VH-VL binders against q9h9l3. Designs and how they scored, part 379

Target 1, 176 residues: q9h9l3
Amino acid sequence: PRKMVAIDCEMVGTGPKGHVSSLARCSIVNYNGDVLYDEYILPPCHIVDYRTRWSGIRKQHMVNATPFKIARGQILKILTGKIVVGHAIHNDFKALQYFHPKSLTRDTSHIPPLNRKADCPENATMSLKHLTKKLLNRDIQVGKSGHSSVEDAQATMELYKLVEVEWEEHLARNPP
Key: E = the ipSAE of ESMFold2; O = the ipSAE of OpenDDE; V2 = 0.75 times the mean of E and O plus 0.25 times the DockQ between their complexes.

## First folded at step 22 (VH-VL)

Design y161 (framework fv_fezakinumab; at its last look DockQ between E and O 0.63; V2 from the best seeds 0.74)
Fold by ESMFold2, look of step 22:
Parts: structure tokens; sequence; C-alpha cells
Structure y161 (fold): chain C 176 residues (1-176), chain A 123 residues (1-123), chain B 111 residues (1-111)
């Protein structure tokens, strides 16, 4: 079977009024939640809004951050050939400017069986924080110091494991 | 409805630069990636690179790194490709082509394509 | 270093079935990257014909079909018609080249 990883990214604001989202941190964990990658990433353009309350990114993190194109290369090496799990994972792939094969992509924000377990509408988009609290009895993204992308990637993998057998069988019958 | 309108043909001398434009209409320009693909006369298709119009971030095929620059102007929904230090073997039709950003919008397929811009490099 | 290999030409009589192969490597098609197909009529831009291995955009007749297995993909055209005479390109992504890659193209002649 293919190896599986989970990814989570944090974004900062660039461009006019800081409205453009640019990658500033990426964390990747394996099936057991061990950290395979966790780096602060320097966007190639000026940071207007660190979005620290949500991103956890501060100026000091950027001092020795890995330049975007180098970080992207490192990240893609890890993702290549693997099943990649994420939450609203389109944000992560857009930020990386990369298409991962559809058949190897899993998005915990769009898995109907996972929503059913959380007593949520099957087609609703639920936050990672909400699903983690309801299904894992854990509080993530606590406080105002920003999210931990390691913690979020680990939570995402654990959520997927709850539905992994059912969803993998569904995808085998209904190839994306 | 969805259209990519490219700038007109250009004739250049070796060593010069050319800048080709691609104006998008009928969709949200910043929500899709833009690619450039070229085709030398009688030859196949060759991918040059892509740009994310939202962020302005670009990535080029290794063959063109150092000679190509892709930019965009979101106020006029226009992407640009500039190729410098032109050689005679850069003579080609240069296409712009759109792709989605993930599988649930339009995915990694090239659709639509511009009609192409012929760039002729001659002494 | 993977490039997608297509036969330079194929031919068939009206009503026949033809196939066009597209062979890649373990760094592109073999890693799971999807294959897309484009039709290029003489003097025109390429047009999307098949995407994500086997899906047809609106307006493409069902006599065009695609498949993928291992490191190869195939475009099949049944009920061959004179209007199908064109060049056909496959396209995928290659991780070792870090970019999108095309096949060399196949000229289809309808006899």
Amino acid sequence: as target 1 above (176 residues)
Amino acid sequence: QVQLVQSGAEVKKPGASVKVSCKASGYTFTSYFMHWVRQAPGQGLEWVGWINPYTGLEFYAQKFRGRVTMTRDTSISTAYMELSRLRSDDTAVYYCARSGTYYYDSGPRFDPWGRGTLVTVSS
Amino acid sequence: QAVLTQPPSVSGAPGQRVTISCTGSSSDIGLGYEVHWYQQLPGTAPKLLIYENSERPSGVPDRFSGSKSGTSASLAITGLQAEDEADYYCQSYDSSLEGFVFGGGTQLTVL
C-alpha cells in the first residue's frame, strides 16, 4: 500500500492590503503523527500582515526562514508518490502551486462519513477545530498565539484514520 | 464566453527580447493558473512555465530558467511572458493556456488555449 | 528525464477504431499523475479532448475515450471520421523534470 502523510500550512498576508495569502509555514507528519517536515518559509514578496492571531507567524520567524522555492522543492519531494491528507487541502496545494494526483489526495473537510460521525450535515464544510473537538475530544488552536501546523497536521491524520477503511473502499469503487 | 486573447505576431533579431500578452475574459482571472506553451514550426508542444495570477508566483521549465519572466496585471486580467536573449530556435508559436488550481474547479488540464502568438527570430 | 513517447503517425479507414499510445515513466504517469489529451487541427491551437485519463469535456463525442495503466496511457477513437484527421498530444506532469510534459505528437490520417 502507498505511504500516507498529512500536511498543514500557515499563510501570511501579502499584496494590496495584505489580502493575498502566501505560504509561511508548512508541517508534514507521517501516519503515526511523527514530524517529517516543519519549516518557516519566506514568501518571495513583502509581508503586509503576519496574521499572527491565526498563523502564529511573527517577524522573528522570517529571519532564517527557508526561501519559498527551496521549501517547495523539499516539500514536493516528501509528497511525491504518497497519499496526502489535509483539511481544506486546496489551500495548501494552491499555495505550493502544485497538483497532487487526485487519486492520492484526501480532504478531511469534504468526507461525508466523517461529517456523519460528527453529527454534521454530510456536505457541510466543518472546521478542523470543530471536528477535532467533537471526534477526538481534543482542543487545538487554543488561544491567540496562532495555530500550530504540526498539531493541525497530526489532528488531520487522526481524523482521517476514523474513516480511512470506509473512505478508501468508497474511492476504490468510485475513482476520483 | 471564456476567452484568452493574445498579442499579435512579432519579428525579432537574435539577442533581442519579446513580451507576449494574454488577456483573459469570461472568468475570474486570479482564480486559475496561467501556462505558456510553445510550438516551433512543424514541431510538438513544449511547456515553458506557469504563473499564479493571484500571488504572482511563477515556476519555469528548466530549459527556460534565466531567460523567461512571467508576470501579470490583475487590473486588466492580462498575463505576460517575456523571453530574452532570443535565438533562431526560439522561433515558435507561443500559446497561453489556463488550468484550474485543484481538481474540483477545473483541475490540471489546459483549457482554454489562446490562439497563439508567432514569434519569428531572424538575422 | 522522463518524456512521453507517442507514435509519430497512425492511420485508419472511416468507421475503424484507432489507438494512440502515450508512454511515460515512473517519474510521471507511473507516479499517478493523470494524462490529458489534446487535438490540434491544422493551423489551430490545441483543444482539450480528454482530461484526467478518461473524462470528456462537453462537446467531445463519446467515440473518443482514454485509459491509463502503469506508465502508459491510450487514446482510442472509434467510428473514425474524416474530421478526426489532426495531431494528437498527451500531457502529464513529471516530478523529476519538475514540470508539465507533452508527448511528441501523433499525426492521425483518415484514409
Scores: ipSAE 0.659, ipTM 0.869, lowest interface PAE 1.8, mean pLDDT 91
Fold by OpenDDE, look of step 22:
Structure y161 (fold): chain C 176 residues (1-176), chain A 123 residues (1-123), chain B 111 residues (1-111)
Amino acid sequence: as target 1 above (176 residues)
Amino acid sequence: QVQLVQSGAEVKKPGASVKVSCKASGYTFTSYFMHWVRQAPGQGLEWVGWINPYTGLEFYAQKFRGRVTMTRDTSISTAYMELSRLRSDDTAVYYCARSGTYYYDSGPRFDPWGRGTLVTVSS
Amino acid sequence: QAVLTQPPSVSGAPGQRVTISCTGSSSDIGLGYEVHWYQQLPGTAPKLLIYENSERPSGVPDRFSGSKSGTSASLAITGLQAEDEADYYCQSYDSSLEGFVFGGGTQLTVL
């Protein structure tokens, strides 16, 4: 079987009124939750809104941040050929300006068996925080200091592991 | 209607540079990637590179690195491809083509295409 | 220099079924990247015909179909019509090249 990694990215606001989401941090963990990558990333555009309350990103984090192109190369090297697990992962890939094969993508925000296990509607989009609390009895994204992308990536991986067998079988029968 | 309007045909000497333009309309220019693909006479399609119109970041096929420069002017929704040190084998129709930034927005497919710009390199 | 391999030409009579193959490698189609197909009529720009292996854009007749398996993809045209005479290109992404790749193209002749 292919190696599996989980990814979580933090975004800051760029463009007019900060409505454009730009990559500012990326964390990647392996199947066991070991951190493979965790870097602050300097967006190519001027940051208008750090979104600190949610992103945890502050101006000081950008001082020695890795330039986007360099970071992208490092990240893609890790992701290539892997099954990549994430929550609402399309946002991460979009921010990375990267296309990962659908067949190698696992989005925990769109896994009906996972929602079912959490006593949530199968077709609903549940937050990572909610699923993590319900299924792992763990609180993430607490406080006002912003999210930890490492913590979120680890939680995402753990959630997926709960339904991995069932979901992989489903995907095998129903390839995207 | 989504449209990509390209500049007119060019005739260049070897060693010269050519800059082709592609004006986008009918959609948000900065929300999609712009690609350049060329086709030599009687030959197949060859991907040259892409640019993110929002950030200006570009990625080129290895074959063209060092000779191609992709830029954009967001104020007029126009993408540019400049190819320098032209050779006879650079003679081709150059197309601009739009793709999405991810699968939800057209994804890594090209739609639509410009009508192409013929660039002829001859001594 | 096409990265994906297509037959240079195929032909069929009106009403017949024809298939165009597209063979990749372990770093593109074989890695799981989706395949897209384009139709290029004589003297025109390419047009998206099939996307994501088997999906048809609006306006594309259902007699056009796509499939993917392993390192290869296939375009099938049933009920071949004279207007189908064109060049057909497959397209994917190659992770090793970090770039988009096209097949060499297939010229379809309607007899």
Scores: ipSAE 0.890, ipTM 0.941, lowest interface PAE 0.6, mean pLDDT 95
ESMFold2 (binder alone), look of step 22: mean pLDDT 92; pTM 0.944

Design y162 (framework fv_fezakinumab; at its last fold request DockQ between E and O 0.89; V2 from the best seeds 0.89)
Fold by ESMFold2, fold request of step 23:
Structure y162 (fold): chain C 176 residues (1-176), chain A 123 residues (1-123), chain B 111 residues (1-111)
Amino acid sequence: as target 1 above (176 residues)
Amino acid sequence: QVQLVQSGAEVKKPGASVKVSCKASGYTFTSYFMHWVRQAPGQGLEWVGWINPYTGLEFYAQKFRGRVTMTRDTSISTAYMELSRLRSDDTAVYYCARSGTYYYDSGPRFDPWGRGTLVTVSS
Amino acid sequence: QAVLTQPPSVSGAPGQRVTISCTGSSSDIGLGYEVHWYQQLPGTAPKLLIYENSERPSGVPDRFSGSKSGTSASLAITGLQAEDEADYYCQSYDSSIEGWVFGGGTQLTVL
């Protein structure tokens, strides 16, 4: 049986007008929600917009942040060979400049059984905050100082557990 | 239409360096990765490395580290690969190839490829 | 090291079915990384033929198909035609190399 982890990333704005999303924090938790990795990451490009009200990233976090290339290596070592759960997870892989195997990827923003449990259309894209409130009766991303990628990764794992048996059986019958 | 136009053939002596160019057109150069792949005469394909044209950050196959440098000039949508301290077994056609950066846009597949640049290393 | 293995050559008569195997390791195909296939006609650059195990780009005929199982992948060509005479390469990602790897290539001869 493959081991399972959940990942969440926070992005800052780089490039013209800060419109390009670049990785500035990554958190990984195991099946039980224990933190395996949580680091601030220094993007290889100049930060134009910290996006603090969503990312929680501030200038002081970058002073001792792990350079992107080193952090990427550390993160990929943890992800290799594991089922990786995330929310809109392909944005996280894009920020990591990495493609995880489709057969080992679980995206809570695109799981029809999870949407059904939340009384949402099966193919709707629902926010992590919305699903967490409806299905776990918990508030995440509270306050105005930005998201916690640890909190978000933990919520993502708990959401997946609600549909894990059904969805893993579906994927076994319908390999990606 | 998407195109990758490479520089012309080169003849070099052992110990020299060569710099191959790959000019992209028909797409946003900084939104896709650029790979370099070589093919020695009568041999298969060998991945050399890749560069993210947006950041300029590169990753090389281990056997080329210390001898290869990949760069780009975003103002002319051009990627470069320089290989130094050339040996006779570096004689090959060197291809550039584009790949996606995002699952929902092209993914990791190599498409398109340049036509290749023959580099001949001979005494 | 961790190189994808292909037969060096395969042949078939027009109209026949041929398959080309691609065998990887526990650090590439066996770890779940997808397989891509490229066709290289004589004197030309490689061209994408199959991606993500079984997907066909626009313009590639239905008689080309791909599959993956365990540590191996396969390219099948049905209704073999003279124009199919080429070299074929499989490709995947390898985690121990931290990069892309190709098979050694298979020369297809149409008899």
Scores: ipSAE 0.851, ipTM 0.928, lowest interface PAE 0.9, mean pLDDT 93
Fold by OpenDDE, fold request of step 23:
Structure y162 (fold): chain C 176 residues (1-176), chain A 123 residues (1-123), chain B 111 residues (1-111)
Amino acid sequence: as target 1 above (176 residues)
Amino acid sequence: QVQLVQSGAEVKKPGASVKVSCKASGYTFTSYFMHWVRQAPGQGLEWVGWINPYTGLEFYAQKFRGRVTMTRDTSISTAYMELSRLRSDDTAVYYCARSGTYYYDSGPRFDPWGRGTLVTVSS
Amino acid sequence: QAVLTQPPSVSGAPGQRVTISCTGSSSDIGLGYEVHWYQQLPGTAPKLLIYENSERPSGVPDRFSGSKSGTSASLAITGLQAEDEADYYCQSYDSSIEGWVFGGGTQLTVL
């Protein structure tokens, strides 16, 4: 079977009103939760809103941040050929300007068996925080320091492991 | 209707530069990627590169790195491709083509295409 | 530059079924990247025909179909019509060059 990694990215706001999401941090962990990548990333455009309360990104994190093109190359090298697990992962890939194969993508925000296990409606979009609390009895994204993309990536991988067998079988019968 | 209108045919000498324009309409210019593809006479399609019109960030095929420059003017929803140090084998029809940012929004497919711009390089 | 491999030409009579193959490698189709197909009528720009292996855009008749398996993809045309005479190109993403790649193109002749 293919190797699996989990990814989580933090975004900052760019554009006139800060409504455009730009990549500012990316974390990747392996199947066991070991950190493979964790870097602050410098967007190619001016940051208008750091979205610190959610992203955890502050101005000082951008001082020595990895330029976007360089970071993108590093990240793609890790992701290529892997099954990539993420939560609302389309946001991460959009920010990366990358099209990972759909057949190798796993989005924990759209896995009905996972929602069912958490006593949530199967067709609902639940937050990573909620699923992690319900299924792993763990609190993430707490405090005022913002999110930890490493913690979120690890939680995402652990959540997927709970339904991996069932979901992989489903996908085998119903390829995207 | 989504439309890509390209500039007219160009005739250039070897060593010169050419800049082709592609004006977008019918959609939000900065919400989609713009690709450039060329086709030599009687030959197949060759991907040149792409640009994010929002940021201006571009990626080029290795073959064209150092010789191609992709830019955009968001105020007039226009993308540009400039090819320098032209040679005879650069003679081709150059197309601009739109793609989405992810699968849920058009994805990596190229649609629509401009009608193409013929660039002829001859002594 | 890397290209996907297509037969240079195929032909068929009206009403027949024809298939166009697109052979990639372990760095493109073989890695799972989606395949798209384009139709180019004589003297015109390419037009999207199939996207994401097997999806049809609005306006494309269902006699056009796409499939993908392993390192290769196929375009099938049933009920061949005279208007189908054109060049067909497959496209995918190649991780080794971090860019998109096209097949060499296939000229379809309707006999």
Scores: ipSAE 0.939, ipTM 0.962, lowest interface PAE 0.5, mean pLDDT 96
ESMFold2, look of step 22: ipSAE 0.845; ipTM 0.923
ESMFold2 (binder alone), look of step 22: mean pLDDT 91; pTM 0.936
OpenDDE, look of step 22: ipSAE 0.900; ipTM 0.945
ESMFold2, fold request of step 23: ipSAE 0.758, 0.740; ipTM 0.897, 0.892
ESMFold2 (binder alone), fold request of step 23: mean pLDDT 91, 91, 91; pTM 0.938, 0.935, 0.936
OpenDDE, fold request of step 23: ipSAE 0.938, 0.939; ipTM 0.961, 0.961

Design z103 (framework fv_nivolumab; at its last fold request DockQ between E and O 0.89; V2 from the best seeds 0.88)
Fold by OpenDDE, fold request of step 23:
Structure z103 (fold): chain C 176 residues (1-176), chain A 124 residues (1-124), chain B 107 residues (1-107)
Amino acid sequence: as target 1 above (176 residues)
Amino acid sequence: QVQLVESGGGVVQPGRSLRLDCKASGFTFSDYEMHWVRQAPGKGLEWVAVIRYDGSSQYYADSVKGRFTISRDNSKNTLFLQMNSLRAEDTAVYYCAKEGYWQSSTFHRYFDYWGQGTLVTVSS
Amino acid sequence: EIVLTQSPATLSLSPGERATLSCRASQSVDDYLAWYQQKPGQAPRLLIYDASNRATGIPARFSGSGSGTDFTLTISSLEPEDFAVYYCQQYDYWPITFGQGTKVEIK
């Protein structure tokens, strides 16, 4: 439990057409849901699309945002040596330009027992919102103001706890 | 620029097999999940299958489940659709399609780029 | 599965006129809704994503609105090249589903 954290990031669109996803916020919580990190992050490139409806990011959040390289260093310091839980976490690591060891990674969007528990197809990648509603009877990402990466990280950790024992045993028998 | 080029379509008899290829270029192929969408002649669009960015998971429409297999080779930027036990109702133009932008915790599975399509005709 | 119903089936208009296309979902799909244009012999082309975001290169005369179950694609002033079939698509639930299409034809 002490060595387990959950991460969730918010991305904005950069590049000439805004198709590149760039890190703009990162939240990390511990096993109990306590916030260890929560910062707005300034991408190195010009933001073309804030994707506010989803990211919750607005121009005003970038005024005093932490530069990407600095934030990346802070985040990696927290993640190093930890079991990191996330939902579609490969995107978070991609945005961080960081690759965590697979043996220490837990992706709640790719855990068949979790989908079974939610009466969803085992191989269908489900959204965090849908799984949270089905398994925790909790509504997240409510409204049109955008997501909260803290809320999403906490929900991700709670979902993982539902299958932690079973999944850790599975991974012990079948190392990635 | 982004390009998707399908190949492998043709005329086959019912019960036979066919494999479609889709060659991708102009973007980081391994960052995105890829889809197949088909369109019967004169009809609408029907989603067929999806594969995760690393090929570790696949999901299918009920109409093709158990008969079709979606796969990918990221080293070759190529998407595949193995179609077995083909039926007349599988006759369609088959498109490979790229998902939209990627985000954390959510999935934006609209299709921002499509191939030109390849025609598969299943007929006796 | 989510059923998307488009209306009208056919819309006959003249160049310069306003076109309003509807897409209704059998249940809420939030803002996970896209619109496509398809011309004969061509692949679909993305117009709108996330209900109201115009895709890159799409003219300003195209706009998307709505949320939940009712969505609208509007073409403020039809150009000759806009006569085509239009599809809506939801991506909130599996399986991904499309509307049956609306044909915009020249009057």
Scores: ipSAE 0.917, ipTM 0.957, lowest interface PAE 0.6, mean pLDDT 96
Fold by ESMFold2, look of step 22:
Structure z103 (fold): chain C 176 residues (1-176), chain A 124 residues (1-124), chain B 107 residues (1-107)
Amino acid sequence: as target 1 above (176 residues)
Amino acid sequence: QVQLVESGGGVVQPGRSLRLDCKASGFTFSDYEMHWVRQAPGKGLEWVAVIRYDGSSQYYADSVKGRFTISRDNSKNTLFLQMNSLRAEDTAVYYCAKEGYWQSSTFHRYFDYWGQGTLVTVSS
Amino acid sequence: EIVLTQSPATLSLSPGERATLSCRASQSVDDYLAWYQQKPGQAPRLLIYDASNRATGIPARFSGSGSGTDFTLTISSLEPEDFAVYYCQQYDYWPITFGQGTKVEIK
């Protein structure tokens, strides 16, 4: 069976007024939640806003961070040929400047059966925090020190497992 | 310079239809979820609808579900609101609104830019 | 849905005075709270996002504080252009909701 991984990234603000989102951390876990990759990444441009409340990224993390070009190469090598699960995963791919085949992409923010299981409207984009609380009875992203991309990637994989059989069957009937 | 310009407002009778357009410029339109927010005369702000960045999914306030359709054309940087079966309570200024920065697992759905609004009056 | 209750409904003050506006959520919205200013005939203008961050170009006299259910917008010294209606907005859970507004008017 095709191998499956989950990815989550953290972004910082770059560009004019810090409104551009640039990759500063990436975590990848396997199906069992084991960490395959977890690196702080140095964006190629000036960081205007660390967005620490959300990203957990601080100046000290950038001191030994892997340059973006090198990190991207490492990450894409892991993702190639695999089913990649994420939450609002198009943002992770934008931060990586990468396009993963749609047939191998799973987005827990856009799976109607997952929303239905959480007793949420099928077309509403629900936060990872709320889905995880409703469906796994777990609190993630706790506190104000910022989020962990490892924790978030692990939660994303666990959420996908709840609907994996149904959703894989749906995608087989309805190729993207 | 981010700019949002609404058009298509006017006076219509109850039960009729109207389409609003919002032309966007100064940012990568296809990166952002886009919203409609309305304000009845002398009243507060009411969120109306949101559309996913690629147009594939939409969500609506209960007050407009089944009557309004939000859509977008990313090749023209344009957001639309098709309003059917209009009622007097739909009378409002309608604003196009852009979400703040994007992140991965969190959604920052505050509105950093608004259009000037277009007035829709539903009157018999 | 999450109800945002703003108080007071109207705040009558003079230029140079300190304004304190309250927004209370019916359940926790964490830090997913924004503040807007609106003048007659104009679109809302973002002042504060993520509870405490000033938006670009907003004067330092505006500050936001609070988390969870209780939030405050403070204008340290009112200028003539600050007399307007102020709205809070939560974006933690669907549907997105706004408070009913606080009108800040000249005494």
Scores: ipSAE 0.842, ipTM 0.933, lowest interface PAE 1.1, mean pLDDT 94
ESMFold2 (binder alone), look of step 22: mean pLDDT 93; pTM 0.949
OpenDDE, look of step 22: ipSAE 0.906; ipTM 0.953
ESMFold2, fold request of step 23: ipSAE 0.835, 0.823, 0.828; ipTM 0.934, 0.929, 0.930
ESMFold2 (binder alone), fold request of step 23: mean pLDDT 93, 92, 92; pTM 0.949, 0.945, 0.949
OpenDDE, fold request of step 23: ipSAE 0.912, 0.914; ipTM 0.955, 0.956

Design z104 (framework fv_nivolumab; at its last look DockQ between E and O 0.88; V2 from the best seeds 0.88)
Fold by OpenDDE, look of step 22:
Structure z104 (fold): chain C 176 residues (1-176), chain A 124 residues (1-124), chain B 107 residues (1-107)
Amino acid sequence: as target 1 above (176 residues)
Amino acid sequence: QVQLVESGGGVVQPGRSLRLDCKASGFTFSDYEMHWVRQAPGKGLEWVAVIRYDGSSEFYADSVKGRFTISRDNSKNTLFLQMNSLRAEDTAVYYCAKEGYWQSSTFHRYFDYWGQGTLVTVSS
Amino acid sequence: EIVLTQSPATLSLSPGERATLSCRASQSVDDYLAWYQQKPGQAPRLLIYDASNRATGIPARFSGSGSGTDFTLTISSLEPEDFAVYYCQQYDYWPITFGQGTKVEIK
């Protein structure tokens, strides 16, 4: 069986109005929650909005940040051939300007059995925060200092473990 | 510039069906959740339905569940709302709305852009 | 569902005056709160998102504050074009819900 990793990214706003989401941090953890990658990343364009309340990114984090192209190469090297777990992971891949094979992607924001286990509507896209609280009885993304992509990646992996067997069987019967 | 243009509204009798369209432009349509929000005459705003960026999932307000269907065609940058078994209380201006910016693990489902709305009147 | 209660229902003020609008949630919605302005015959316009972030193109006289259950929209000095209905909206819980609105009218 293929190895599994979880990914979470933080994004800042670039472009004339800061509406473009650009990668500014990426964290990758293995199945056990061990950190494989955690770097601040320098977008190729000027940052207009750090979105610090959510991203946790500040100016000082960009001083020695890894240039996007270099970071992208490092990250893709880790992800290649892996089953990649994330929450609303399509946004992470979008920020990375990379698309992982669908058959090797697991999005915890779109797993009906996970929502069912949390007594949530199966077709509702739930936040990582809410699912983590309901199913793991753990508070994440607390405070106003911004999110921790490591914490979020770890929580995402833990959530997936709760439904891994059932979901993998489902996917085997219903390949994407 | 971002534009959302609704169409398809009109006057229908109770129990009938109607389909609304929303044509989007000025942004990458397939990157965002799209929503329908309605407003009865002289009343406030009521969220109706949401559809994921790729159309893989939908979610509805209890008031329309089982009767309305939200869908999208990303190749045409168009959002749809199929309304069946219409009731008098469904009378409203229907707006299509774009979700805000996208982040990882967090959803910012405020609506930064709205269409002009299309009026649906259900009356016998 | 989360109930958002806005107050006052109507706020009568003159141009140049400060307007303070309240939005109270039935339970904490963190900072997942937005404010909209709506004028007659028009669609709502986004003013504030994430509780305190001013939307693009929105004048500096508009500001949002608060977190959890209590939120405030402030218009530091009312302009004639600011007389309208204002709605708050939470997006932390399903279903998405709006306040009932506050009408800011000219005295």
Scores: ipSAE 0.900, ipTM 0.951, lowest interface PAE 0.6, mean pLDDT 96
Fold by ESMFold2, look of step 22:
Structure z104 (fold): chain C 176 residues (1-176), chain A 124 residues (1-124), chain B 107 residues (1-107)
Amino acid sequence: as target 1 above (176 residues)
Amino acid sequence: QVQLVESGGGVVQPGRSLRLDCKASGFTFSDYEMHWVRQAPGKGLEWVAVIRYDGSSEFYADSVKGRFTISRDNSKNTLFLQMNSLRAEDTAVYYCAKEGYWQSSTFHRYFDYWGQGTLVTVSS
Amino acid sequence: EIVLTQSPATLSLSPGERATLSCRASQSVDDYLAWYQQKPGQAPRLLIYDASNRATGIPARFSGSGSGTDFTLTISSLEPEDFAVYYCQQYDYWPITFGQGTKVEIK
């Protein structure tokens, strides 16, 4: 009965030379892939590089974006007490300035059985795009206009479902 | 100022071992996956190994798998390469390399900073 | 693994000329491509990342273009310090691979 959600974020460049990564969009989906949250978020710092090719974030998205402090509060309320699935999820949590319990965290970039299903080396950090193509026969992140965190969160949840039984058992035997 | 400094290179006989160190400064070391890249004299660049930001997993080029071990100590901002069963073809300058910015669900594994390298020569 | 083929192997030009360097991937690597400059006895220096983004401190005469399988590094007007070896690198697939290099030399 413990609820499970998937999260994906998009970041923009802030700080010196735009190399600091700051949250600018966050999407959360439930187990069935229904969208629970999807907001553009205004970082508290000046945006130096929208990283639009990857993030899909443009200046117009920031005009009515939810301020970071407010968005963070909304997001954390959704995540609290739930199993949270993501891809390289430590980056999403870092962008949220948040720590989620390790026992409730699932990272599809770091699940050896998932890599094995994809006929990939178990310890290689595979991209969401490549795992989704190999295991779901689906192209995501298509085009040059930037990625969708909704699409990516949905793909992440579907990937986790492929190994959910095995991995939940593994974690029960090997608590993080 | 980002700085990467390799050490531990030298001349060794085939079959012997060496350990390389890379000391990092000027950035949050534990935020980044770190790599070793090598270059044989007069040749091009060859990727060798990567280690996850927290040290929990590593991945190797086929040419070194089973012989080399990458590791890190985040409390000391240090990356390591343990090289066992060295062969003449392992002779190269070994570079420590830092990835660019981090992002969600995409990996930007270009190398924005390199050390100056440390030479390993494996010869009889 | 992804093979990156650079051409030409050697490019002999004079200062002030335009240099055009090619990198072809054996499969699409999207925009996950970088370019490096290396001078004798030195570590590589990042020039271009994500196919077309100029790295910090790199002069505007350097530009990258292309996507998928065909990529170009352009130096609009060669300066004496630009004579070096140039490498492309893909980071879409494991293992990470580099091209064999293009040497840009004084004619």
Scores: ipSAE 0.852, ipTM 0.937, lowest interface PAE 1.1, mean pLDDT 94
ESMFold2 (binder alone), look of step 22: mean pLDDT 92; pTM 0.947

